# VH-VL binders against Monomethylamine corrinoid protein 2 (mtmC2), part 35

Target 1, 218 residues: Monomethylamine corrinoid protein 2 (mtmC2), of Methanosarcina mazei (p58978)
Amino acid sequence: MTNTEIFNKLTNAIVTQDIAGCAKLTQEALDAGISPLDIITKGLSPGMKIIGDKFEAAEIFLPQIMMSGKAMSSAMEILTPELEKTKVEGEEGTGLAITFVAEGDIHDIGHRLVTTMLGANGFDILDLGVDVLNETVIEEAAKRKGQKIILVGSALMTTSMLGQKDLMDRLREENLRDSVKCMFGGAPVSDKWIDEIGADATAENAAEAAKVALNVMK
Short names: E, the ipSAE of ESMFold2; O, the ipSAE of OpenDDE; V2, 0.75 times the mean of E and O plus 0.25 times the DockQ between their complexes.

## First folded at step 15 (VH-VL; framework fv_erenumab)

Design M5 (from J4 with heavy chain G104A; at its last look DockQ between E and O 0.59; V2 from the best seeds 0.68)
Fold by OpenDDE, look of step 15:
Structure M5 (fold): chain C 218 residues (1-218), chain A 119 residues (1-119), chain B 110 residues (1-110)
Amino acid sequence: as target 1 above (218 residues)
Amino acid sequence: QVQLVESGGGVVQPGRSLRLSCAASGFTFSSYVMHWVRQAPGKGLEWVAVISFHGDYKYSVDSVKGRFTISRDNSKNTLFLQMNSLRAEDTAVYYCARYYDYSAAFDVWGQGTTVTVSS
Amino acid sequence: QSVLTQPPSVSAAPGQKVTISCSGSSSNIGKNYVYWYQQLPGTAPKLLIYDNNKRPSGIPDRFSGSKSGTSTTLGITGLQTGDEADYYCQAWDSSLSAWVFGGGTKLTVL
């Protein structure tokens, strides 16, 4: 199979909640010499994007999202060891990345990848998961006041993205804004949005996110 | 100690309503997707409904759609199942179950509460 | 009527090995992970196996799971009297968009 064919099959496996197929194809892709990052960005993530769009359109429902997520997870179990082989040793004091998906959003496509890439670039990771309340993020930031921290939030939907503004406002209200760096990503997130809400940075993809985070934390 | 405790079961006539509760303890309730699963007398297990972490999303099996509603109150660590227009075939032990995202399994179950629908 | 098919009952003597089969289709077992649950008499189900062959903490290694094609098997070695229970297989069905269970197998320890 061509790389393109493999990617399409991976995408379809995610869209159809073919967990076993997803894992198998992931291994096949690796065996074919395809990089873990390409497997994720060109095969798996496009599938999750489709799932997200269908969910937003009310064409599929909660169980399909959950099981597509499980399919993604099964692939990541295979890919994570490979990604770790290329892990860059972080400098002392790189910091803690607190990663999360915005409240009302259960899509973890970008979230998992970004989390993985941050870890691979030397960050300590606190993964809060999906559908995370802003209050939870605030609490975690407060607990660690004085530490070198970057909040890394993801949102796939415009509606969930709006919560990022609220988070930033609350950080300011709680006098935590200056103690943390804030980076947000997701399909709807733009530089304009980051400026509007007073966050520190955004990134177009997971690889860039890691680089941007490193720069922000310097 | 992780625990789920169901309550609210009883004997009701067809067409009546009943509200089940499931009290969670020993874990961060809001960090878990929750389900209802039922078991008719002498029969197997049947999945009924699922609810996301904060109740934003819900889904139920076709046989109960329009009649049953799953909900949760995270401030009280409680899961609910509102059952309306009850039928004889709804007679069962109803279990609340915690869903662990990593394993995608029902990893914690309550003891169950019995619902009997009879004339 | 169950989406997944199990034998109604199996039996063996203490110390023996038993296997419980579960057969499905391409839309469930064929595509997705299988889970097994134990239900002791008068109690709630308990997770035994997840992701086809993994054991949760506290489950002894005499319990095992395997999957092949559209079928799965639960193995129990060193059978104990306390193993007498109902056992259920479970999987996600992509076609039905539902979590489905087998009909259950009653294990009797002779």
Scores: ipSAE 0.799, ipTM 0.956, lowest interface PAE 0.5, mean pLDDT 93
Fold by ESMFold2, look of step 16:
Structure M5 (fold): chain C 218 residues (1-218), chain A 119 residues (1-119), chain B 110 residues (1-110)
Amino acid sequence: as target 1 above (218 residues)
Amino acid sequence: QVQLVESGGGVVQPGRSLRLSCAASGFTFSSYVMHWVRQAPGKGLEWVAVISFHGDYKYSVDSVKGRFTISRDNSKNTLFLQMNSLRAEDTAVYYCARYYDYSAAFDVWGQGTTVTVSS
Amino acid sequence: QSVLTQPPSVSAAPGQKVTISCSGSSSNIGKNYVYWYQQLPGTAPKLLIYDNNKRPSGIPDRFSGSKSGTSTTLGITGLQTGDEADYYCQAWDSSLSAWVFGGGTKLTVL
């Protein structure tokens, strides 16, 4: 079977909540020599995007998106040991990832996945949780001025994106911008938006987020 | 220690309403999906309803749709089940259950609260 | 009736082994992971097995799970009188859009 066929089957397993099939296909993809990152970015993550779109269109409801999330998690359980084989050993101070969600339920699930991937990639974790005020993020960053810090936030709605701009503006006003790296995700967040607010990065999914965060912190 | 404690059960007449509460402690309540599961006398377990982390999304078993509403107040670490238009078939012990996405399991249960619907 | 089918009861002597079966369909066990819960008399259910065959911390390895096709089994070795309980299998069912449980199996240790 071609790599494209395997990726399409992985995507379909996520979209149809075929949890056992997704895990099986993930192992088969690994056995066929496909890299863990390609499995995630070309097979699994496109499926999560599709189910998110279906959820917004009211074609599926809370249980289906939860089960697609489980399919993703079961695949990541298989893939995480393989991802860890590529860690940079002997490097200290990967940094502290301060993770938070400004709002929304769908990004709580993604927030947990991103936090897990960051920890698996060597970051220390401070998980601020949900409904986090910009003031709280600023206070935590100020306490740790001089440490190697990345702020990792997400938003669901356009109004929450304006909160990202406000956070970046306040970091500059308080002379903290150069003390931290800033990464934002969420369905409405784009590369253009990241450039506009002067943040450091965005990513499409949890695995990409961890990789991007490592590159940003170099 | 992780704990869930239900309250609000009782004996009510058919057609009446009742509100159940579930107090959570020992964990970050807002980080978990929550469920209600019930058990009729001498019967097995039946899933009733699920609610997302913030309560923006909810889903219920068909037999209670339009009558039961699951909700939560994360500032008070409390889960609720509003039960309207109660029927004899709703008689059961009602459990709140924590759902852990990694395992997709009901990994913590309360001791339950008993609802009896009779004339 | 229960979407997942379990025998109503099983029994064995202390120290012996027992298995509890659970049968479903392609819309539940066939494409989803299965879970097992123990309910001791007068208590809430407790998670025993998740993801077909994994044990939460604190569950001894004399409890085991397996899955094949649309069926799953719970195995218990070294039976103790404290194992007398009702045991439930559970899975998500895509056709019903519901978390479904088996009817329960009462284990008696004699």
Scores: ipSAE 0.637, ipTM 0.881, lowest interface PAE 1.5, mean pLDDT 86
ESMFold2, look of step 15: ipSAE 0.626; ipTM 0.875
ESMFold2 (binder alone), look of step 15: mean pLDDT 93; pTM 0.942
ESMFold2 (binder alone), look of step 16: mean pLDDT 94; pTM 0.943
OpenDDE, look of step 16: ipSAE 0.776; ipTM 0.910

Design M6 (from J3 with light chain Q90G; at its last look DockQ between E and O 0.76; V2 from the best seeds 0.00; counts 0 for: pae E 2.5 > 2)
Fold by OpenDDE, look of step 16:
Structure M6 (fold): chain C 218 residues (1-218), chain A 119 residues (1-119), chain B 110 residues (1-110)
Amino acid sequence: as target 1 above (218 residues)
Amino acid sequence: QVQLVESGGGVVQPGRSLRLSCAASGFTFSSYVMHWVRQAPGKGLEWVAVISFHGTYKYSVDSVKGRFTISRDNSKNTLFLQMNSLRAEDTAVYYCARYYDYSGAFDVWGQGTTVTVSS
Amino acid sequence: QSVLTQPPSVSAAPGQKVTISCSGSSSNIGKNYVYWYQQLPGTAPKLLIYDNNKRPSGIPDRFSGSKSGTSTTLGITGLQTGDEADYYCGAWDSSLSAWVFGGGTKLTVL
């Protein structure tokens, strides 16, 4: 089986909520010498993107998204140990990354990957999960005022992305903006958006996110 | 301790409405996807409905679509099932169940509340 | 009637081993994780096995799950009187877009 065929099958496994197949194919891909990152970016993530698109089009519903997520999770359980092997020891004082998916958004694939990559690059991780209220983020930031913190938010829908602006506004209102760094990502997120809402950075993928976060925290 | 407690069951005639409640305690309610599962007398389990963390997304099994509505009030740690146009086949013990995303299973169940639809 | 098929009943003596089968299709057990639930008489279901063969905290190692193809099996060793209950297999069905259960198996301890 070619790498391309493996990727396509991974994509399809996600799209059709084939959890067992997804896990099996993930292992096969690893056994074939394919990097964990390629498995994710060329196989699994494209599937989740399709799921997102279908959801927005009202072609699928909550359970399918959940189970596709579970399929992704099953793959990540296999991939995470492999990713950890390439973990770079972080410097003392790298900081705490508070990761989350925006309110109204349950797409966690990018979020999980980013979280994993941040951890692999020396960040302490507080994962708040998906569909996270801005107030929850604010509360966590407030509790840790004075610590070296970067907020890392993901949004895969335009509607959920808009909540990032509200979060930034709330951070300012609560006098927390200067106490935290803010990075946002997701398909609709752009540099222009980051500038507009006054955030610190964005990244196009999980690998870049980790690098950007490190730079922002320096 | 983690606990779910259902209420609101009773005996109703076909075509009537009933609202079930499920009170959650011992855990952060808003951090969990919640479900309703029912069990007809002497029968097996049947999944009914699911609702996301903050109620943004909902989904029900086809047999209850258009009749049942799942909802939640996180400020009160309560899950709801509004049942309209009840039918005899809706007769069952109704369980609220917590969905654990890690296991993908229903890891916490209430004691159930009985709904009887009869003429 | 049920999407997943279980034997209606099984029985064994205390201390013995018993197995409960659950058969499905490619759209449920074939694709997705299997779960097992224990329902003691007059009580709510309790999660027994998740992800085919994993036990939640508090579940004794006497309980085991295995999956092959479109079928799964719950194993119970060292059978105790307290194990008398109904057991349900469950899985997500990709075709039906629903969580599905077996018809349940009544385990009697002789």
Scores: ipSAE 0.818, ipTM 0.941, lowest interface PAE 0.6, mean pLDDT 93
Fold by ESMFold2, look of step 15:
Structure M6 (fold): chain C 218 residues (1-218), chain A 119 residues (1-119), chain B 110 residues (1-110)
Amino acid sequence: as target 1 above (218 residues)
Amino acid sequence: QVQLVESGGGVVQPGRSLRLSCAASGFTFSSYVMHWVRQAPGKGLEWVAVISFHGTYKYSVDSVKGRFTISRDNSKNTLFLQMNSLRAEDTAVYYCARYYDYSGAFDVWGQGTTVTVSS
Amino acid sequence: QSVLTQPPSVSAAPGQKVTISCSGSSSNIGKNYVYWYQQLPGTAPKLLIYDNNKRPSGIPDRFSGSKSGTSTTLGITGLQTGDEADYYCGAWDSSLSAWVFGGGTKLTVL
């Protein structure tokens, strides 16, 4: 079976909530020498994008997106130890990464991967988790005014992505915008969106996210 | 300590309405998906409904769809089940349950509140 | 009729081992993880096993879970009189779009 066939099967396992099959396929992909990052970005994440689009179109409902999330989590349980093997000791003053998934979004697509890669590249981590209120992010940033901080937010759905603009507006209103760097990712997030809301960066995948974050903090 | 306490059960006639409440304490209520699960007398467990962290998304089992509405008030740490057009088959102990999506399990249950639908 | 099939009862003496089976289909146990719940008489269910074979903190290792194909098994070793309860398997069912449970197995410790 080719890598493309494996990726398509992983995508389908996410879309059909085949939790046991997703875990099995993930292990088989690792055994075949496919990198953990490729498994995620080419197999698993496309499935979560499809399920998010179907949810927005009212073709599926809350239980299905929850179970696709469980399938993703079961694969990540296998993949996270392999990703952690790439950890790199960071230089002094790299900064604190405050990581979170946008308010209203209940799937941690890429969030755990991005957080892991940031830590592996020398960032101190404050992981706020999923479905995080903008007020919580503002409070944590305000507590640490003067510290070298990057906010790293993720969104799956267009509706939860709009909260990124609200966060940027609140940072400006609270006089915190210049105190932090702001990076947003997720399937709906684009360079055009980043420019529109006045954030600092985005990236195509988790490995690039860590590299972009390091560069932004220089 | 982590607790869920249901209330609002009772005896009602068929066709009537009842509203159940579930008070949560000892954990960050807004960080959990919540469910209602019921158990008819002498029978097994039946899942009823689920609600997302902020109540934006809800879903109910087909047998109660259109009759029961799950809701939550995170400022009061309270889960609700509005039950309309009650039928004899809805007679059960109703549990609220915390869902921990990492484990995929109903990891905390209340002691339940009894609903009896009888003339 | 329960979606998942369990024997209605099992029994064993204190100190012995007992197993409780649960059978389903490809749309539930076959593609999804299984969970086990213990319900002591007159009380709420308690999570015993999650993700086929994992134990929450505080559950002793004499409780175990396994899964093969569309079936799952709860094992209890070193049986104690306090283990007398109803035991339910549970899983997500993709075809029904519902969390489903077995009918329960009453464990009697003689």
Scores: ipSAE 0.548, ipTM 0.843, lowest interface PAE 1.9, mean pLDDT 86
ESMFold2 (binder alone), look of step 15: mean pLDDT 93; pTM 0.944
OpenDDE, look of step 15: ipSAE 0.717; ipTM 0.897
ESMFold2, look of step 16: ipSAE 0.449; ipTM 0.785
ESMFold2 (binder alone), look of step 16: mean pLDDT 93; pTM 0.941

## First folded at step 16 (VH-VL; framework fv_erenumab)

Design G1 (from M5 with heavy chain D56T; at its last look DockQ between E and O 0.30; V2 from the best seeds 0.00; counts 0 for: pae O 2.8 > 2)
Fold by OpenDDE, look of step 16:
Formats: structure tokens, sequence, C-alpha cells
Structure G1 (fold): chain C 218 residues (1-218), chain A 119 residues (1-119), chain B 110 residues (1-110)
């Protein structure tokens, strides 16, 4: 199979919630010499986008989304170790990425993917997990004051996204804002939102997130 | 601890209405999809309805469509089931259940509330 | 009749192994994950198995799940008196666009 065929099959596996097939195809892609990054960006992510669009259009149901997410997760379990093997050692100037999902939010697929991509691009990673209180983020930032740090938060829901503003406010109140970079992502997050809350950047996907983070940290 | 507590059950005549409530505690209610599942006396489990995080997505089993409405008030951490035009076959213990997106399973159940529809 | 088919009852002595079958179709078990729930007498159901064969925290390894084709099986080893309960399989049905349950199996510990 050509790389394009493999990518299309990966996309289709996500779209049709073929979890076992997705994992198998992921391994096959790796065996064929395709990079983990290409598998994600050209095969898996397009599938998840389609799923998102279909859901918004009321063409699929919630369980299907969950199943597609599981398919994605299954693939990522295979890809994560491979990404770690090819990890670009960050230069002294890359920095620490503190990643988290906003409080009140437990959706971690995107978070995990972003975290993985940041690590693969040379960032040291402190993953705080999901449903993370802003206070926890502040504490971690405070502990590491003086270090080169980027906070990377994700929120899938508008309600959880609102907490990002609070986080930014608190960073300012604690005199930490200038000591950290702040990047936020998630479906509801926009450039306008980033500007509104005074954050540094946003990214549409995990691959972009890594690039943006690198640029922000320069 | 994580807990769901149903209420509102009772004995009603056919054609009447009843509203069930499910009070959630111990977790961020708005971060979970919620369901109603019912169990007729001596029978198995039957899924009834689902509602998404903020109520924008909801649907129910065909047998209750047009009669039952699922809703939620996240400010009160409460799930609701409005039951209209009740029938004898609606007689059951009604459970509210939390739907965990990671496992895609009903990972938390309430104790149930009993609805009896009889003449 | 339930969309998923289970035997109405199974029984075994303490310490023995029992299996509970659940048969479906291509639109449910065939393409979707299966879940199992335990319902002790007079109580609400409890999640026992998710994703065909995974155990939630707190579920002992005596409980296992397996899936093949359009069927699934719950296995219980080292049967205890406390395992006496109703067991339900569950899956999403793509054709019905609904969560479906088996009819339930009553496990009696002799």
Amino acid sequence: as target 1 above (218 residues)
Amino acid sequence: QVQLVESGGGVVQPGRSLRLSCAASGFTFSSYVMHWVRQAPGKGLEWVAVISFHGTYKYSVDSVKGRFTISRDNSKNTLFLQMNSLRAEDTAVYYCARYYDYSAAFDVWGQGTTVTVSS
Amino acid sequence: QSVLTQPPSVSAAPGQKVTISCSGSSSNIGKNYVYWYQQLPGTAPKLLIYDNNKRPSGIPDRFSGSKSGTSTTLGITGLQTGDEADYYCQAWDSSLSAWVFGGGTKLTVL
C-alpha cells in the first residue's frame, strides 16, 4: 500500500470507529516506515476532524464519538513510544511545558496528543492531567519561577474554557504572568479569546501546538 | 464520594404525568453525560434517555419519544425526566446513571426511584 | 425480547468457574465495545467490565470479559457466595442508535 492509501485507511478507521483496525493500521504504517507524526497528522487527525464535523451536523451520535476517541487513543498508545524514541533533545532554551486540562473538564485525548507532541519536540513535560484546578497550575508555576516555562491548557467545553481567563487573572495577581508563557487550545478556544484573556497563543491541533510553543519560547 | 440520588417516583394512573429528579454530588456534574435507565419489576435493564453536558444533545428510546423529556440543570447538579402520558408498561424502577466518556460506560448509578402506573 | 441474548440462569458451587454468554449481532457486539454490569439483589447495577475485557478499579481479577465476533462472555473464577446476582451485558447498537442490554442472567451460588 502507498502511504496515501494507509492514511486514508487510518482516517476511515477513525470515522467508522474501527478500533482494532485503527491499531493494526497504525502498526502497519510504522512498519512501513511512516513517521509517527505523519500517521497522526495525515491519517488519524483528519478522521477525528470528520467525526467532529459529523457530530456538529447531527449525523452521528455521542457513542460513536466516544468510540472514535477510543480508536484514536488506541493508535496513540502505539505511537507514543515511537515518538519518544525520536524525541528531539531540546536545546537549553526549549523549556518546560506544563500541560493540563481545565478544571471541570475530563476530555484528555487532545491533551494527551498535545503533550506527546511537545515532548517529541524537545520540551520537558510536566503533565498535570485533567480537571486541574487553576490553583494547582499557579502553584506549579510559582515553584518554578525563573525557569523557562510554558503553560499549555486545553478545554473542550465553553464552560471549562472560561476558567482560562481566571487562570490568567490569577497569574497576574501572583506576579507570575511575566515569568511564564501561556498557550491554550480546544474546540471553543479562538484567537479572539486568547487576546481577550491576555494569553500568548493558541493552536488548532497538536502538531501546530508544538510549533507554536517552540516559537513562543524563542 | 460520588453519588446519584433519584426522587419523584410514585403511583399514578395511566395518562398522568410525573417528573423524576436525580441529584448529583461528589463530582463536576456538567462534565458528564447523563442517562436514565429503567427496570420493570422482575425484568431486565432498558435504556431510556441520554443528555449531553449542557443539554444541547439529547435523545431517547423510541418507546418513550414524544412522551418523555430528559433535561438537566447544571447549576443545581440535577438531572430530570419529565414523563407524560404514562402507560402501564412504563412501570419500573428508574435509575439515573453517569456516563464516563473514557470507558463509555455507565460507571455510576443511583439507587433508583419506583414509578408505578396502574388504574 | 432483549436485543442481546443471555441465558436466563447459571449456577455453580463456591470456588468453581462460571461463564455467562451474551450473543448479539453485527450492529452491536460485532462492531462496538461490550460492557458487563452486576446487580446484586435489591441494589442498583454496578459496572463490572468495560471495553470488552477491562476491569474498573475495585473489581477483582476473578472477573473477566472476552469478545469474539458477535458474542461476548463473562467469566467468574473462584466463585463466592457474594457473587450471586444478576449480570447484564450491554453494547451500543448502531442500527438502533441506542444502548442495548441483554436480558440478564441470574447467577446462583449453590
Scores: ipSAE 0.035, ipTM 0.620, lowest interface PAE 2.8, mean pLDDT 90
Fold by ESMFold2, look of step 16:
Structure G1 (fold): chain C 218 residues (1-218), chain A 119 residues (1-119), chain B 110 residues (1-110)
Amino acid sequence: as target 1 above (218 residues)
Amino acid sequence: QVQLVESGGGVVQPGRSLRLSCAASGFTFSSYVMHWVRQAPGKGLEWVAVISFHGTYKYSVDSVKGRFTISRDNSKNTLFLQMNSLRAEDTAVYYCARYYDYSAAFDVWGQGTTVTVSS
Amino acid sequence: QSVLTQPPSVSAAPGQKVTISCSGSSSNIGKNYVYWYQQLPGTAPKLLIYDNNKRPSGIPDRFSGSKSGTSTTLGITGLQTGDEADYYCQAWDSSLSAWVFGGGTKLTVL
């Protein structure tokens, strides 16, 4: 099989909720010498994008997207240790990552993975969980003025992106914008959107999120 | 301290309605997907319905679709099951269950509430 | 409605080993991970094994799970009278798009 065929099989395993098959294909891709990052960005993440789009369009329903998320998590359990072998962790002076989901449904899978990867890469973690008001994020940032802080939020749905703009507006209104770095991720979030709202960065997946966060905090 | 407590069961005639409640305590209720699972007398467990963190998305098995509606009120830490057009085959103990996404497991269950549908 | 097949009962003496089998198909156990639940008489089910062979915190290592093909087993060593319960296997079924359970196995410790 070509690498393109392997990536298509990984994507299909996510889309069809083939959890054991996804884990097996992930291991086979590693054994074939494909990098963990390529497995994520070219195979797995495209599958989650397809599932998110189908779910938003009401072509599939809650059980399927939940179990596609389990397939993704199972692959990431295999890949995370391999990603750690390729990195030297930046541990001292890395900073505090405040992680949160404003829209809790269906995004929580990515949130937990991002939080885990940030901690594995040397960040101190304040995980605010799901259903977090922007006001709460502002209050936690204000308490810690003077610390190295990155705010990390995610969106899978276009409707949750409005909260990102509101958070940036509130940070500016409260004179906190220069006190924190702000990173937002998820399928609908683009570099154009990040520039538009005045945030610092975005990433495509949990592994990239940790690398981007480290770079932003330099 | 993590606890789920169901209530609202009873004896009803076919065609009638009941509403079940499940009170959650000892954990952040809004951080979990919730399910209803039932167990007919002397039989095994059957999954009935699932609801997302904030109640935006719901799904029920085909055998109860259109008759049962799962819902939640996160401000009161309460899960509900509205059961309409009850049938004898709906006779069961009904459990609410907490679901942890990454393990994909029903990791906390309530004690159950009994629904009996008989003439 | 028991998509997964379990023996109705098993028995063993205190201190012995027992296994409880669970058989499914390619659309459930074959594609997906298996979970086990313990239900003591008159109580709620309790999670015992997840992801085929992992134990939640507080579950002793004398409980174990394994999976091969479309079948799974729960192993219990050092049996205690307090292990007398019904045991259920569970998996996601991708063709039904549903969480499915076995019919349950009553363990008698005698």
Scores: ipSAE 0.645, ipTM 0.884, lowest interface PAE 1.3, mean pLDDT 86
ESMFold2 (binder alone), look of step 16: mean pLDDT 93; pTM 0.943

